# VHH binders against ORC1-type DNA replication protein 2 (cdc6-2), part 47

Target 1, 379 residues: ORC1-type DNA replication protein 2 (cdc6-2), of Methanothermobacter thermautotrophicus (o27636)
Amino acid sequence: MKGDKRRDIRDILLHDETLFRNMNAFDPDYVPENYRYRESQMEALAVCIRPALRNGRPVNAVILGSCATGKTTAIKKIFEMVESTSEGVVCCYINCQLHTTRFGIFSQIYSKIFGHQPPETGVPFSRIYQTIMQHLASEKRALVVALDDINHLFYSKNANKVLYDILRAHEVFEGVRTGVFAVLSDIEFRYALDKNVDSIFIPQEIVFPPYTREEVFNILRDRVRVGFYPGVISDELLERITDHTMDTGDLRYGIDLLRVCGNLAEADASPVIGEEHLERALKSTGPVNLIHTVRTLNENEREFLRILADAGEDMTAGALYELFRESTGSSYSSFNRIIEKLEFLRLIDTRLTGKGVRGNSRILIPRFSREDLRRCPGF
Key: E = the ipSAE of ESMFold2; O = the ipSAE of OpenDDE; V2 = 0.75 times the mean of E and O plus 0.25 times the DockQ between their complexes.

## First folded at step 16 (VHH; framework vhh_gefurulimab)

Design z6 (from u2 with Y108W; at its last look DockQ between E and O 0.59; V2 from the best seeds 0.61)
Fold by OpenDDE, look of step 16:
Structure z6 (fold): chain B 379 residues (1-379), chain A 121 residues (1-121)
Amino acid sequence: as target 1 above (379 residues)
Amino acid sequence: EVQLVESGGGLVKPGGSLRLSCAASGFTFDDYAMAWFRQAPGKEREFVSAITWLGSTKYADSVKGRFTISRDNAKNSLYLQMNSLRAEDTAVYYCAADEGLYYDFGEWDYWGQGTLVTVSS
């Protein structure tokens, strides 16, 4: 009867011994010092920025790859390198999941340039835009903007406007040099660009292929080396984590799994991560992709997803709207926007059914169970 | 609430003139580009003219030399002087507003309800 030694929470909290050398190494936003297996892509990105370092216009790029192929990390690393090399180039990374409005996007650029946010109230977009572009012209600084997950701007119908604003700035402001890195997870969105944008964007295509198993293993190994003390995790266990990671197709899942295993081992006062920790971690970790995606949702979007998950698989958009309106007071237009976003994020499926009296009713189907969603922080 | 209200439409003979007005409210007018569009019966909406917040103007080829776009920021008003009107100018004319400088893209943030212009002998 091995006594259920309910470890005193205090003992867990006060345990001075940590398995983690650097816990940040397991953060999704961690930029490794050694970024392996993307040398060609990094070079391509550098080539696009190179003209800007020589008083030219940066070359635009479309960065293509599935989720967790290292696109974000590559961009951030290149930007860091560029900024360390020259003050003549401003590099602005923007997560379009977080910033979906025209004002929001340019506010990020403003903040990057001036070190503070523009006033929230009373300042129109035009003033912010003009201030940014005039500054760039006067200071002879080039601007490279990375729009990560730009597909989110298509949902808000701001993608084309934002691109136009950045790309055509030189036409209005003499001497302005701007470039755009558009990051896409789905190639289909490339075709969603307006013809007018296509005529001016002329991007270099940079593709990030999926990581091989070997690459995933090595990447995870590197994270282990940085993030854990030596001997904390065996290569054998890492191989298993790699296998699970491959099953999900998301490197972030593996990284998170390592973190969770480490936490569990520490909680058990174990000096090493064992198989038991992995098993427990696997049970506790929802699909990481889902967690990440759900984290990007605002309150109304999450609420809708909750409603949908509770309603089941065969509810019409109209019926769901009534529930949503009752819960949030939101408009039908807002509701439709949420549906489109959630569909884009592959959180829901939509199906047209011919059976409605007043035309084709749309059925909304959650792709994930309520149980899975509940595993997501904030849900 | 943003509002664009067009006025000045009506019946006019070929060769005649009309002046359209658009009254804007609910936003800082001087920080927006303004435009006129028109839609004839059975046709698609088409661009007529635009004026940016920097003062740059653009005209459709079909109206160039006949129409003049102007704005009065003090009155939050957009105008379209239409001279030498033709039967083909018959349409509902719409006022539009956008924060951007580039009117070529054809996407505008705000739209009026429109005013009918009929050119008929």
Scores: ipSAE 0.481, ipTM 0.798, lowest interface PAE 1.2, mean pLDDT 87
Fold by ESMFold2, look of step 16:
Structure z6 (fold): chain B 379 residues (1-379), chain A 121 residues (1-121)
Amino acid sequence: as target 1 above (379 residues)
Amino acid sequence: EVQLVESGGGLVKPGGSLRLSCAASGFTFDDYAMAWFRQAPGKEREFVSAITWLGSTKYADSVKGRFTISRDNAKNSLYLQMNSLRAEDTAVYYCAADEGLYYDFGEWDYWGQGTLVTVSS
């Protein structure tokens, strides 16, 4: 009787329903009802917007924090609260990974206000811009724009224009009140702006620090409560997932581990998530991506990663180059090309140190652990 | 094919006047902000003045009260009336165009080739 794959597939699909109460709790775009551990940041965001509710100008903000520290969720939550309270403030969240140009950014603002996109061609930017600002002035509405991952506007060379056009609108359109929430993971963002844009931005700095281990555990447990039936995963196993999450510094990794563990347990027809499921999930979630990516690297690029991993801590580009040159004899220009490639491949991140210093003062941050790298062929 | 062509530069004595012109083609002039920038030898290019498609103007502090920017949409032309000229006004003057607001930094989409203004005794 056991030879009908269609029946096996149906059994697998139906079993999946018994462990997951709500699979959406593990989606990257899920906004939790219980948003914890950011009360002071939420208050700071509210204080920035409050003048706009009182016929004043919102206060600009720079929102700083590494990935998955709750920045995007906090912004979306505060925007929902403001919009439920008042028609007098337009709140526009924009993912700058998706909308990297001046036209694209203002098309999103246009769409938020008017309910439809402007034509892709046939209308000049000035007309779209004028329509937006005239609406804000005539309807006495303030505008708050969140530019999430604003570094992408710098890569596209649009950041100065976009900020200027938003923040200086009042000079041409009397009574317009605008503010910007600029979101990034680097503390050096302000230094990169043109001085004539920097003079009008003047932001409140709002820092989203890394979650503590206890906070991560509690956040993951909240997701377990929403996403799994009771008793599906033990606190002991959740502690282990928390430890792995802390090692990466990325809450999304822990949430994805929960999802994968659930799927593996369902496939095994298991009533609970066990240690075996976690071990299999660890292999499929993190190290596999590293192994595949590392295979595309040449020997100098691999040596770069070995040196960075051996440091066991953040290292300046200058310090790494000295060791890299000793080992490989490579030029500084070759070294910089490796940084760019590894950053593109999402194997490292860079962060500037000090004022106005580039290259040698950059901090190089691995997206992998030494243990994970050692599991890769050739390391 | 966008084209900006400056003219009207030349040699003048301190205290004198010049009128610069910029002829624009290849775009709908009425939808663009226009600007003048200048660059003295060995110095960075700097903002002089700008005017939006709605007629709003902006001036660098160093030229305010002495220079007047204007536009003639019927002739697709931008002008800079330069009065009470000083030696420090000596520079190559560039016309710029952009669909955005009147940026006082040099990230405009379109630029002319420049016209030389020399102010000397």
Scores: ipSAE 0.754, ipTM 0.935, lowest interface PAE 0.8, mean pLDDT 85
ESMFold2 (binder alone), look of step 16: mean pLDDT 84; pTM 0.858

Design z7 (from u2 with T52S; at its last look DockQ between E and O 0.68; V2 from the best seeds 0.72)
Fold by OpenDDE, look of step 16:
Structure z7 (fold): chain B 379 residues (1-379), chain A 121 residues (1-121)
Amino acid sequence: as target 1 above (379 residues)
Amino acid sequence: EVQLVESGGGLVKPGGSLRLSCAASGFTFDDYAMAWFRQAPGKEREFVSAISWLGSTKYADSVKGRFTISRDNAKNSLYLQMNSLRAEDTAVYYCAADEGLYYDFGEYDYWGQGTLVTVSS
């Protein structure tokens, strides 16, 4: 009867020994020193900014990738590099989940340039806009704006306006040089732009593919090296965490899992993270990532996930389409687009089966359980 | 309450001239870009002209050289001088306002009810 020694909360709080070398290494916003496996993307981003460093206009870009593919980190890193290299280029990262209004977006730009927020009350948008653009023109500074999760601006119906305001500033303010990095998880965004905006945006496409298992393992390993003291976690346990991470399709899940395991181990006054900590962490870390990803899906996409979750194992794409069509009235083209998107988001896997009468049948496999999906809002 | 009220529409012969006015109220007029759009019967609304809060102007190719957009901030008024009118200019003309830069697409915050311009021999 190994007595449930309820560790005194005081003992937990006063425990001076930490497993964490750097707890920030497990933060979602942490930018690693060694950013691996995105060299080509980083180069592409640099190429887009390069003209701005030479008194030209930056090249616009669309950054495409599923969640947790390193898009945000890459952008932040390149911006840091640019800012360290030149004062002639202002780089502004904006999370459009947090800022959805035109005023909000340009307030972020204002803050980046001037080091303080614009007045909250009494100042019209036009004044803020003018102040920004006049400053850029007078100081001969180029502006690169990264709009992360720009899809949120479409929901607020500000996407076209914000893009236009940034990209067409030179028409009103002589000498202004601006560029936009639009970050999207969905290719559909390109179709949502007004034709007049699309004609001026002309972006370079930069794709962030999903990480391979090996890449995920190495990335997590690097986080462990930075974030934990040596010997805190075994490679074997890290392999398991990698497997769980792959199941979610979200690298952030793995990083968070490491953090949680570390916290649990510390709470237990354990010098190492053990299997028991992982098991507890897995129970505590709900499908948060799944919830977040599912929240970004439209109604048809959600409906498909529901159908897929209900259909069971080894369903063909054709069979699933029939169900989906019956439910939504959607075309096969729309269906395929959804499949591609969901695969891209690592919500589903696809497998080709050689045995189909009319050619290779595609089997769709959910990467989530029905139970997990039910925990998501809307399901 | 924000209001945009168009006036000056009517019947005119081809080659004739007409001046449209838009009276704005309920917002700080000088802080807004203003625009004219038009919609012909059975057609989509199309951009005609815009003027920024700084006075910069933009015109659709179809009206360039014939139409002139102007504003009087003291009177909270937008104008469209239309010269050399053609049958294809027949439409309901709408005044629009937005706090941002001028746009050549139909995403403006405020819209008028429109005034009918008919060009017919």
Scores: ipSAE 0.796, ipTM 0.937, lowest interface PAE 0.6, mean pLDDT 89
Fold by ESMFold2, look of step 16:
Structure z7 (fold): chain B 379 residues (1-379), chain A 121 residues (1-121)
Amino acid sequence: as target 1 above (379 residues)
Amino acid sequence: EVQLVESGGGLVKPGGSLRLSCAASGFTFDDYAMAWFRQAPGKEREFVSAISWLGSTKYADSVKGRFTISRDNAKNSLYLQMNSLRAEDTAVYYCAADEGLYYDFGEYDYWGQGTLVTVSS
């Protein structure tokens, strides 16, 4: 009991990192000032928006590329540039992993325009929608909406309604000018829209190819310059982190390795990141995509994943449902919808367990490790 | 509880007219787009006409010029005036409602039970 005394909680919460000049540089949401290697894609995005700056209608776009190819950064950068140029274009970025419903999508648009969320109860969708569109019409403002990871709207069966409500607003609200940037991280995903939505969503396709190794190294080095004090990490270690990043194909993995290495060096009271820190980080770093995806899940869906992660290798859907029902009280119908959603999100796989006679039970297989899930917020 | 109740169907000769009604309850009618869809025997349900909460209208090409959609917000009622009826118009007609813009595809939140219209000699 003698010796150590408790620290002030504020002191703990307000500590500055001695290795980190700017911890924000390693956040998945960080938008760098010097965004490189996407000049043609940035130009294509600008061309799509430019008519909106000149009283015309924005050109719709489909933005295709694997995870962590810079799509989100490019969109946020172009939106920042447009907003600095004009008050006449509302640029709204929406993560469809977080906002999967029509009400949710339009609540984000409302918040962008008015600076606060609409009431979630007692206000019908149509009134939120009319308030948005009447504002756009009366203030002569165009709207460009980026629907990031739009595949989630197809899962929720909201894609046709959301696109129609955005792109056909001019039919009811004269003078409203709208455009959509639909972002797909799974380039194998093929969307199918109702013909009456498809006829107005005729997008320009903009492709974000994988970065080259040299590009990855330079992107990571730029993050090091912003995020660490000089000399904290050597170019040799950065080359190794680049190689590991290339092996996964996910730039966010490399950025997270940098963050974890910094934290480990801090824990060791080391003035620099050494090879020992990288080795430990390689054992502990999970895919950043898991963290982003689990943020979109409600409490029941999170509990599903917790139960699955705690299970041994032979977890059938039936066995999981028994534990899930005990924990949440949810119906089998709700449970089955969760399976379908999580399989669509690529968080789980299913496999039939049958011996091939009269019926089969499904085995539920996580696409994540228990350790990776434990590192996600809310787990 | 949301209810949409269609009425006004029946047997009519080709070239004749009918007026369908849909009585709505359980929601604020003024806040909803309304639509008519129809399903002929052995065929899939198809769009007929829609009207926004602000009164804008649209029609399927097959009925344009012959059918007129209207709404009476004071009576929470939707109407479809059908003129110059053809045998091809024979179908069960459904009333639909949604808070969205007024879709010409079948993803409406609320549906009635339907009323049969038969156009035959």
Scores: ipSAE 0.682, ipTM 0.905, lowest interface PAE 1.2, mean pLDDT 85
ESMFold2 (binder alone), look of step 16: mean pLDDT 84; pTM 0.855

## First folded at step 17 (VHH; framework vhh_gefurulimab)

Design j1 (from z1 with D104E; at its last look DockQ between E and O 0.74; V2 from the best seeds 0.78)
Fold by OpenDDE, look of step 17:
Structure j1 (fold): chain B 379 residues (1-379), chain A 121 residues (1-121)
Amino acid sequence: as target 1 above (379 residues)
Amino acid sequence: EVQLVESGGGLVKPGGSLRLSCAASGFTFDDYAMAWFRQAPGKEREFVSAINWLKSTKYADSVKGRFTISRDNAKNSLYLQMNSLRAEDTAVYYCAADEGLYYEFGEYDYWGQGTLVTVSS
């Protein structure tokens, strides 16, 4: 009867031996020293910024690629390089998932330039905007703004305004030089811009193609090299992880899988990651895209998604609203906004049913199972 | 409550002049860009002119040289002087407000109810 020595949680916590050389290597925000397989894209980005380094206007760009193709990393790297090379160019990376309002976006720019947040109370947008642009003009600094996941700004109906405010600043502020990198996962963005904005944006297209299997393997291998001690994981196991990663089409999945495997192995006091850890990790790891999307949701949005997931496939919007209102106290307007957002994020589907007493009832359908959603942190 | 109230519309002969006014309330007028849009019968709303909080102005090509936009911050008022009016200027004119630079597209935060301008012989 080999006693199921349930390792005391304390033993797990106090285990001094770590498999991780650098746990940060498995962070989604980790920027590798060697950014492989994106040389051409990096060059293209550099070319767009190059004029700004020469007192010209940066060239706008649309950066296209599926999730986890290295777009964000590339942008961050090039920005770091530019800023290290010249004080005459300000590079501002903005995650539009986190910042969806015009004020929020320009607050990020403000913070980048001045090193502190704008005053919280009483300052209108116009003042923040003016302060930014005047500073840029007076200091003769060019501004390059990367709007990551700019699709979120379209949902908030701020995309045109934000782009216009950045790109047309020179009309009001003499000498201002601004450029925008719009990062998109889908080409559909081009069709959503106002014609007036489209006429001025004129972006260079930079495409980040999906990684090949070999590329994925090598990238993961590099992460292993940096993140784990030698001998912690075999190449054979890494090949398997690569295969699973390819199945998802998301490099982040593989990186996370490595992390999870490492954690499991440590928990087992194993000096190596074994097949058993991978199997367990595969069971515990949810869809990475879903996880990331869910992380961007606010509390009410998440709550609604919970409600929806619990309610099943055939609930009307009206019925769901009642549940949502009871839970959050939110208005119908807020509810509708959430629906639209979740639909846009492809978390839910909506269907109009002709049978409603007071008109066409909307049925809301979750795209993901409750189980899948539960795998998302914070859900 | 934010209110934009247009006035000054009416019937005018071709070649005539008209001055539109927009009275703003419920927001800090000085911090906003103001704009005029118009919508003719059966047509889409179109940009006419804008003036921002720095008093920079913009005009549609169709009205450039004929129309003048101005603002009086002390009176929270926006104006549109329309000269050399043409039949094609016949439309409902709307006042709009936004915190941004100014826009040629119709994504303004606040809108008036409009005033009718009819240019007819």
Scores: ipSAE 0.826, ipTM 0.954, lowest interface PAE 0.5, mean pLDDT 89
Fold by ESMFold2, look of step 17:
Structure j1 (fold): chain B 379 residues (1-379), chain A 121 residues (1-121)
Amino acid sequence: as target 1 above (379 residues)
Amino acid sequence: EVQLVESGGGLVKPGGSLRLSCAASGFTFDDYAMAWFRQAPGKEREFVSAINWLKSTKYADSVKGRFTISRDNAKNSLYLQMNSLRAEDTAVYYCAADEGLYYEFGEYDYWGQGTLVTVSS
């Protein structure tokens, strides 16, 4: 058939059928009802919080695991459970990539307690801090703060202050009970705390190992069951999506592929996701989308993409860092933040090399062609 | 412009006393934790004492019972009363300020230039 193939808009508006039973199942922030393969980790987290429910101090924890191993989901799940049980424990999840300063961290805690942000200007940190701790003391509420990707607080040199101010509040505000879940996504990250922070932190270590292929498949299948109507995608296609997910080492990639495939099938008015939809999803990053996304990048991030594109082959993160440092003078921590941002923006994929391969533990794979990048402004 | 200006240092014999002052300007003094640190020649800077905006105090073990920290919010001033001085108290004493609780580590936002205390016979 020739010419534009276009559905009647009235036909689209009048239909109440879709492939998605619950599209939110494919959102990055989705917390599944059936969360599995982490039962022992969930138990360990619960044991850390349980004293707070009984008028005691929460046990601090260090939560270790590479990205997308379920750490964030587990924390949000346990926090939801605690909050459904008691008003006596304030559970505050904070992404330290987004909130890298002492003021920012405590503004998030303030907002969790009071339901609105503190004034952005004119109020000193000490008054926000005092308001938080006085509330906890007077209402007899414990505080558990999850500092996700806490390495960013070390990069910004805020870690000692933030941990001290949370964990030693009881010295000034009688009866305040606080605990911290420190989350490290880079298990090779080394840090040191001041002795006066280290002496009070004393965490339980909770490890989230990488998922196996079978576990990834089953997790994705669980998301399919929640997010799609029955029969929308075959197990055969799900196996292929699982393989691509394992290649990246990032469960979020597989979840996003499911979402994109569903959207493509729906746009085609197809009752199911077929191989064509998966192939189109895998070709990802159309020229318009690439151009818009690249506009959000600073010059160092753009230089990262230029170096990666010019390589002509997949590179280890270690090899790319050497070239990047020569060109930009940036630290390794800045380099790692760029990797995380570019993964989030779907401009690169990473693949784990395992411990038997020298260099960084990641291989960096562009999701764009060198030619398509050259079409973008600034390249 | 934030300024912390120490005064009151000098030469004193062992067993003697000195009172250090720190005049603060350029910020709302009442909202800050204040601290004294010291640095002896060839040594790392070390914590001496701190007092926060709620007037809770901390002391290094080496000075506890001999030194008293205080603040006068009306005068924007921090004080350190040093009694029973010893030779090992010889150092440059620095005033520091931060909006946080009060720290024994040196990650304070503002620092003075220091005042020299020499304890010698």
Scores: ipSAE 0.754, ipTM 0.935, lowest interface PAE 0.9, mean pLDDT 85
ESMFold2 (binder alone), look of step 17: mean pLDDT 85; pTM 0.865

